# Ledger of designs, part 40: VH-VL binders against b7kms5

Target 1, 80 residues: b7kms5
Amino acid sequence: DTFETVRNTIRIESEVDESLRQLCHEERITKETWLEAAYLYLCEKPEELAQVIQLAQERLSQRKAIADYKRAKTMQERFL

## First folded at step 19 (VH-VL)

Design x_5
Fold by OpenDDE, fold request of step 20:
Structure x_5 (fold): chain C 80 residues (1-80), chain A 124 residues (1-124), chain B 107 residues (1-107)
Amino acid sequence: as target 1 above (80 residues)
Amino acid sequence: QVTLVESGGGVVQPGRSLRLSCAFSGFSLSTRGVGVGWIRQAPGKGLEWVALIYWDDDKRYNPALKSRFTISRDNSKNTLYLQMNSLRAEDTAVYFCAHRTYSFDKWTSFFDYWGQGTTVTVSS
Amino acid sequence: DIQMTQSPSFLSASVGDRVSITCKASQDIRSYLAWYQQKPGKAPKLLIYAASTLQSGVPDRFSGSGSGTDFTLTISSLQPEDFATYYCQQFNHWPLTFGQGTKLEIK
């Protein structure tokens, strides 16, 4: 295995990010290494990975819905 | 070569308890990514998943059986156990233990090796 | 729970025939499906996992296809040793569930 890294720009919901940041601080790890470890762990338990994927899809749908709502609201404000 | 051999089956009365064993070789339940599960088959019926134990001692149960059945392991003996309590007539079945592994590339798991099963009969 | 429904439950065929067995999931299970073969008095044998990946040692006359909710096991040319009961199983949701089985008999 190599430890070459790739830079990523990740946007995390503020409440989740704060919680994760706190956890990483207490456990003396980074969000990056936590993500790597979590993914690898879940790959070894695909039954659980499937559950996480479903949750991720739901969260994405929620983000989209919120974005659509904001756009619609902005448009309404422009014409009222 | 992976081998699994079930034992402990027999005839018991309703309400009694029974402990099944699964002796396995060719793999270790301490190996990361390995799991072993119980699957049962009532006479003339299909397959029903009972429970699964992972290498890290994490366990999963069929919700219908969780309150009465307990899966456990002894790594020093390479043996899987199924403690069955408060047995019912509908628990009558052949009980198989099976090796569970995963594919990293396909992000899925499967039961690739099975024992020949041990028969449990619950009758008054 | 995810319901797995196989079709047909019984199938009669002759040696050399091309046969297909269908498995339908009550909801999307992606490609997390396995197929097993079971002969009377014997343990199930893994044939295919991840919907379409052939298990090592299994003859290539067996193939699997599908994703989402609809899956198919195909035997291109039926051999005498292929008469058995076949089961599909999903690994996408707890609890793990099997189809009711398809018994393949000699015509």
Scores: ipSAE 0.680, ipTM 0.904, lowest interface PAE 0.7, mean pLDDT 95
Fold by OpenDDE, fold request of step 20:
Structure x_5 (fold): chain C 80 residues (1-80), chain A 124 residues (1-124), chain B 107 residues (1-107)
Amino acid sequence: as target 1 above (80 residues)
Amino acid sequence: QVTLVESGGGVVQPGRSLRLSCAFSGFSLSTRGVGVGWIRQAPGKGLEWVALIYWDDDKRYNPALKSRFTISRDNSKNTLYLQMNSLRAEDTAVYFCAHRTYSFDKWTSFFDYWGQGTTVTVSS
Amino acid sequence: DIQMTQSPSFLSASVGDRVSITCKASQDIRSYLAWYQQKPGKAPKLLIYAASTLQSGVPDRFSGSGSGTDFTLTISSLQPEDFATYYCQQFNHWPLTFGQGTKLEIK
C-alpha cells in the first residue's frame, strides 16, 4: 500500500474546531489522522456510522439555514 | 466455515435467571470488524433483536431488555453468553446467536451466519 | 424506534411464479436493509444485504431493490424450496428492528 495524500479544504465550526484541536494536542495526533482513523473506525461499525451521517445532515441543514438567513438579510439591507 | 451453536435453554419459572451460551468456530471475536448478536423469536412470532457485542467489547442492547439481559464473551473459548435475569413469560422464545459483519463498499452490516437456536420457556 | 412493515403478511403463489415482497420503513434507513429467509424450525438465512447485494451462495432468482423507506424482495421464478417466511431488517438505527415477516405459502 502507498500513502499518497490529497489536499482538501475543510471548514469546521469554530467551537468544534477548537475542541478537536485541543483533543489532538493532548493525544499527540493530528486532525488529519484523527479524521482518517475516525472514518475507518466508523466503517467497521456501520450502525454507528449511520448515526454520524444523520448528525452530519442535521448540521449541514443548520449551516444552510444560517447562510440563507444571512443572504436574505444582506439583500434586505441593500434594498431598504 | 462459520458455525454457531447455542445452548443453555430450558424451562424456568418467572423471576428466575438463565445463562445462554453460543459456541462459535470459523471466526474470532477478536478480529476487527466482527460482531456477534442475540436475536430471539417468540413462538409463532417474528424476530426481535436482543443484543450485540463487537470485537472491541463494545455492546448494544435492545432498550426494552437492557436492564435484565447482559451480553458477554470469552474469546479464549470462542463463546458468547447471554445472562438473562428476572425472566418473564414474554421472554419465552427461541434464542439465536448470529455472526455480524460489515461491507466497506456498502457501509452496512448484516447477520450472515446464524445458529439453530436454543429454546427458553418461562412458565409457572 | 424504526418500524418495519412488510406487505403482504401472507402470500400464496405457485411454483414458477414471480413474487414480490415489500418492506416499508417508518423513516429513511438509506440502504441499510437485509432480507432473511426462515423455514419452520430453522434459523434465518441471509439472502440480501445493503438492500440489493446478493449474499454468496444464494440463487440469483432472488433480488433486492429500493432505498430510503421502500424496499422490495423479488423471486423471479418461485421454486419449491422457496416457500418460507421472509423478514426484512434495518441497520440504520438503534435498536435494530425487523419486519413482522411475510409467509409465502404454496397455492
Scores: ipSAE 0.694, ipTM 0.908, lowest interface PAE 0.6, mean pLDDT 95
Fold by ESMFold2, fold request of step 20:
Structure x_5 (fold): chain C 80 residues (1-80), chain A 124 residues (1-124), chain B 107 residues (1-107)
Amino acid sequence: as target 1 above (80 residues)
Amino acid sequence: QVTLVESGGGVVQPGRSLRLSCAFSGFSLSTRGVGVGWIRQAPGKGLEWVALIYWDDDKRYNPALKSRFTISRDNSKNTLYLQMNSLRAEDTAVYFCAHRTYSFDKWTSFFDYWGQGTTVTVSS
Amino acid sequence: DIQMTQSPSFLSASVGDRVSITCKASQDIRSYLAWYQQKPGKAPKLLIYAASTLQSGVPDRFSGSGSGTDFTLTISSLQPEDFATYYCQQFNHWPLTFGQGTKLEIK
């Protein structure tokens, strides 16, 4: 009856992480059980999973743009 | 075996209301992952999705129809309803109800069993 | 809304022919596409889901392929009972949408 688990690290935008941590505290659950539940729920409604994937693609693009900007600014500040 | 049977169709004047029924057997709408949809087909035309209800009573509508159509259920009778208000000539169609299920490892859903349909004609 | 465009709208072929029907989505729908067969006066019947997975009881002369925006339904050796209209349908975006249909007439 023992569930095997995998330990991983993930990076979450700080404002999102703070909000998620507060939610989990209020509901007396953990971030990992929330993540597991969210994924399992969305798998039962693939029509909604598709919307989450679209949002995830948009956020990934945004994070890439921010990373590129920060790299460019760091190079500028190094020489100014 | 999964079966769905639509009823309640007929001839009605524009501006009136009609309620369709979908009586089903061989599955429970309370089972996780199960849903039932309404799809319609105008004479000589293709298929158009109308609405979907999930096992948890969550509901989705075609935005063009949402203001006039309401999906609901009566679990004690294994029956689903489509309330259609303010009917227009373009609502003339065969209305099908269809069982919806999903594939966990393919990340998709589909309508695997369909009723025979009930015909709604909106005419003066 | 995602437009699903089928080609051709009408197809006439002989028994034993290989036929292909295409479906193009106006946006990426990954592999979240189903194919249905509908005979005159009858309800649609599911053939394929997830773009390429055959529904139980469907003859293996039917196959599906594609991903993203371009999808194909192929019948490898056309039989007389395959006379029908074929519809694709996406389950990737709300609202759920169907292609306009491809009517297959067997000579």
Scores: ipSAE 0.391, ipTM 0.834, lowest interface PAE 2.5, mean pLDDT 91
Fold by ESMFold2, fold request of step 20:
Structure x_5 (fold): chain C 80 residues (1-80), chain A 124 residues (1-124), chain B 107 residues (1-107)
Amino acid sequence: as target 1 above (80 residues)
Amino acid sequence: QVTLVESGGGVVQPGRSLRLSCAFSGFSLSTRGVGVGWIRQAPGKGLEWVALIYWDDDKRYNPALKSRFTISRDNSKNTLYLQMNSLRAEDTAVYFCAHRTYSFDKWTSFFDYWGQGTTVTVSS
Amino acid sequence: DIQMTQSPSFLSASVGDRVSITCKASQDIRSYLAWYQQKPGKAPKLLIYAASTLQSGVPDRFSGSGSGTDFTLTISSLQPEDFATYYCQQFNHWPLTFGQGTKLEIK
């Protein structure tokens, strides 16, 4: 019997990644097992999962706004 | 197969306390993803959520009731309790306990089995 | 708190009719809505969860639809045992909240 895993890459905001890395180190776990456990736990409490989704949506909006600002500033600086 | 039976209701004076019991069978509150909720219904009115306890002893309360109501369980029995303190006329209702479960692929939970309720009357 | 508003509060219908009951949430609850049936003196019974998934053992004349803020419970051919009060309930936000109910009466 073999169990499939997948390998993927994700981009995490530096300050969040630093905090998560420190937590995983202190608890002697890996980021991947933390992610799996967090998702499985939240699936068993969909009421809490809904809160996480709301926060994730807010963070996506913030990332979009920052990216738009940076593109506009870069174009402005090329023509100064 | 799943059954829940509430007890401990009765007539009580305002300001007093009452403890309701929910005896259940056909499931274990130790099973991951399982919970039990308390829901009440005032005479002639709709349903109001009171509290929820999860398999891991995590608890959630209606904020309006949190200061006066406490949910707990007896691990040696298939029984949980609702302790109701400082009772008021507005707490007069039928109190139901209900089995809570979740759907992994729908990312939601629901109350799929209910007891028949126990009546609490708060009168001066 | 999420307010769940049902319409109509009362519905009068005959056996064999197709009836619909609506439930509106005061903000987006995605599809995290359940429908319950309650007969006088009895406990509520789950009909539908996840807005449209029929609970096991519930007759297929019941169906649910909607997402976001607007949801509908439909009974395609009303039977004598369907005269009851119906409640919607959301599981998306704390505290958990129910609609005020829709009483379905015999005409």
Scores: ipSAE 0.398, ipTM 0.838, lowest interface PAE 2.6, mean pLDDT 91
Fold by ESMFold2, fold request of step 20:
Structure x_5 (fold): chain C 80 residues (1-80), chain A 124 residues (1-124), chain B 107 residues (1-107)
Amino acid sequence: as target 1 above (80 residues)
Amino acid sequence: QVTLVESGGGVVQPGRSLRLSCAFSGFSLSTRGVGVGWIRQAPGKGLEWVALIYWDDDKRYNPALKSRFTISRDNSKNTLYLQMNSLRAEDTAVYFCAHRTYSFDKWTSFFDYWGQGTTVTVSS
Amino acid sequence: DIQMTQSPSFLSASVGDRVSITCKASQDIRSYLAWYQQKPGKAPKLLIYAASTLQSGVPDRFSGSGSGTDFTLTISSLQPEDFATYYCQQFNHWPLTFGQGTKLEIK
């Protein structure tokens, strides 16, 4: 009855984005439809969704660790 | 109304094979999000998950049993099978089949309807 | 494999009592836990999924709580039909695993 969309921006690591872009091009789909399909498919198999969530948590931790390292390094370089 | 009925149990000697059947009604295994699992219970023991088949014919197995047990289906008969090869005394149990579904808003699945089980006894 | 440890293994109680059974996972399973009731010679019956959501037709005296690794099933006022063995099961990691069971008997 309604097919409203929401406009979002997300930050994706460039290597992951490049691979996803190539896949979408080859399969003649969009990133948006791939994201929607992937989420809906995993919701039908929550046991596998749990695995995806675990990976997502690991990647989030990695991003945070890299950000913390960069901030610490910047502080050291500013104070002689 | 969802129903599941297991059959094919019996007494069998170690090393032999047995095929269990799960006849079901009130749902289709071709419906997205649907699955059926096998769970077993040894005498006086708890529950152990054996295998799961999804609507798209994707299958998952307990790793301890994967080499000997195979789940399959015949959708024209609304029937699921568990082929059990190289049976051992430790496979003696009541075998249940159970309907699996999911919750979109809770992001989980569960076994909501169970059959009454069929008994397999592996003895010399 | 995720080990699911239930406590106590055996519980004796009277009609009308408030009873709690715990289930501890060896690893974080978020809220992806179900509780089942099984009477002797019968199939298990789903009570609760997603740690705290009651299955349709289950009396509201049953409740579930917890997340992460520690979960509790509570029966607020025990009825004669509640004497059974209770199992928890996780759906977060392969293989799917059950707790060893808690047998609830009438005093």
Scores: ipSAE 0.425, ipTM 0.848, lowest interface PAE 2.4, mean pLDDT 91
Fold by OpenDDE, fold request of step 20:
Structure x_5 (fold): chain C 80 residues (1-80), chain A 124 residues (1-124), chain B 107 residues (1-107)
Amino acid sequence: as target 1 above (80 residues)
Amino acid sequence: QVTLVESGGGVVQPGRSLRLSCAFSGFSLSTRGVGVGWIRQAPGKGLEWVALIYWDDDKRYNPALKSRFTISRDNSKNTLYLQMNSLRAEDTAVYFCAHRTYSFDKWTSFFDYWGQGTTVTVSS
Amino acid sequence: DIQMTQSPSFLSASVGDRVSITCKASQDIRSYLAWYQQKPGKAPKLLIYAASTLQSGVPDRFSGSGSGTDFTLTISSLQPEDFATYYCQQFNHWPLTFGQGTKLEIK
């Protein structure tokens, strides 16, 4: 493996990010290598990957709902 | 070549215990990504998943059977086991062990090699 | 649990026929579906995984399609050795579950 890396801008929910940061610190790893390892591990257990995908979809739906609410509120304030 | 051979089947009375074995070759259960599972088939019926064990000793069970059945392995012997306790008439079936692997590109798993099965009959 | 329902349960056909077997999942299982062939007194044999990927060594007259909840196994030209029982299986949810089977008999 060449281990060529690609830069990504990833936004993580603050409480999750803090917890993950703490874990990575204690285990002497990085969030990047944790993400890589977690994905590869789950690829080896597609049955579990399916569960994670479902959870991810639920979290995305929640994010969208919150975003939509904020946009609607902002628009109301703009035209009042 | 991958081969799996089940043994340990027989006729037992209800309430008794039985341990099945699955001797396999052509692969190692210590290899990352490998799994081995038990699937059973009642006479004249379809297939029912029983349990699965992964290379890292992680285990999954059919909830209906978890309290009575235990899957385990001995890597030094390349053997899979199924401990069956408190056997019932409805446990009568051919029990297959099967090699489980995955496709990285397709993000899926499958049972690609199966043993010939061993017959368990639970009757008074 | 995810219920897998195959149709038909029984199918009669002749050598050379094009046949299709359907598998319906009670919930979305993405493409986490495999098809197996089982002959009397024998172990199941993997035909297709990931809904549409042909297992190595399996004749290309077998094909799979579908995603989500509806899946189809097709045999383009039935051969004598293809008369058997076929099962679909999902890997998307625990516990793993199979369809009830489709017995393909000679007409």
Scores: ipSAE 0.707, ipTM 0.910, lowest interface PAE 0.6, mean pLDDT 95

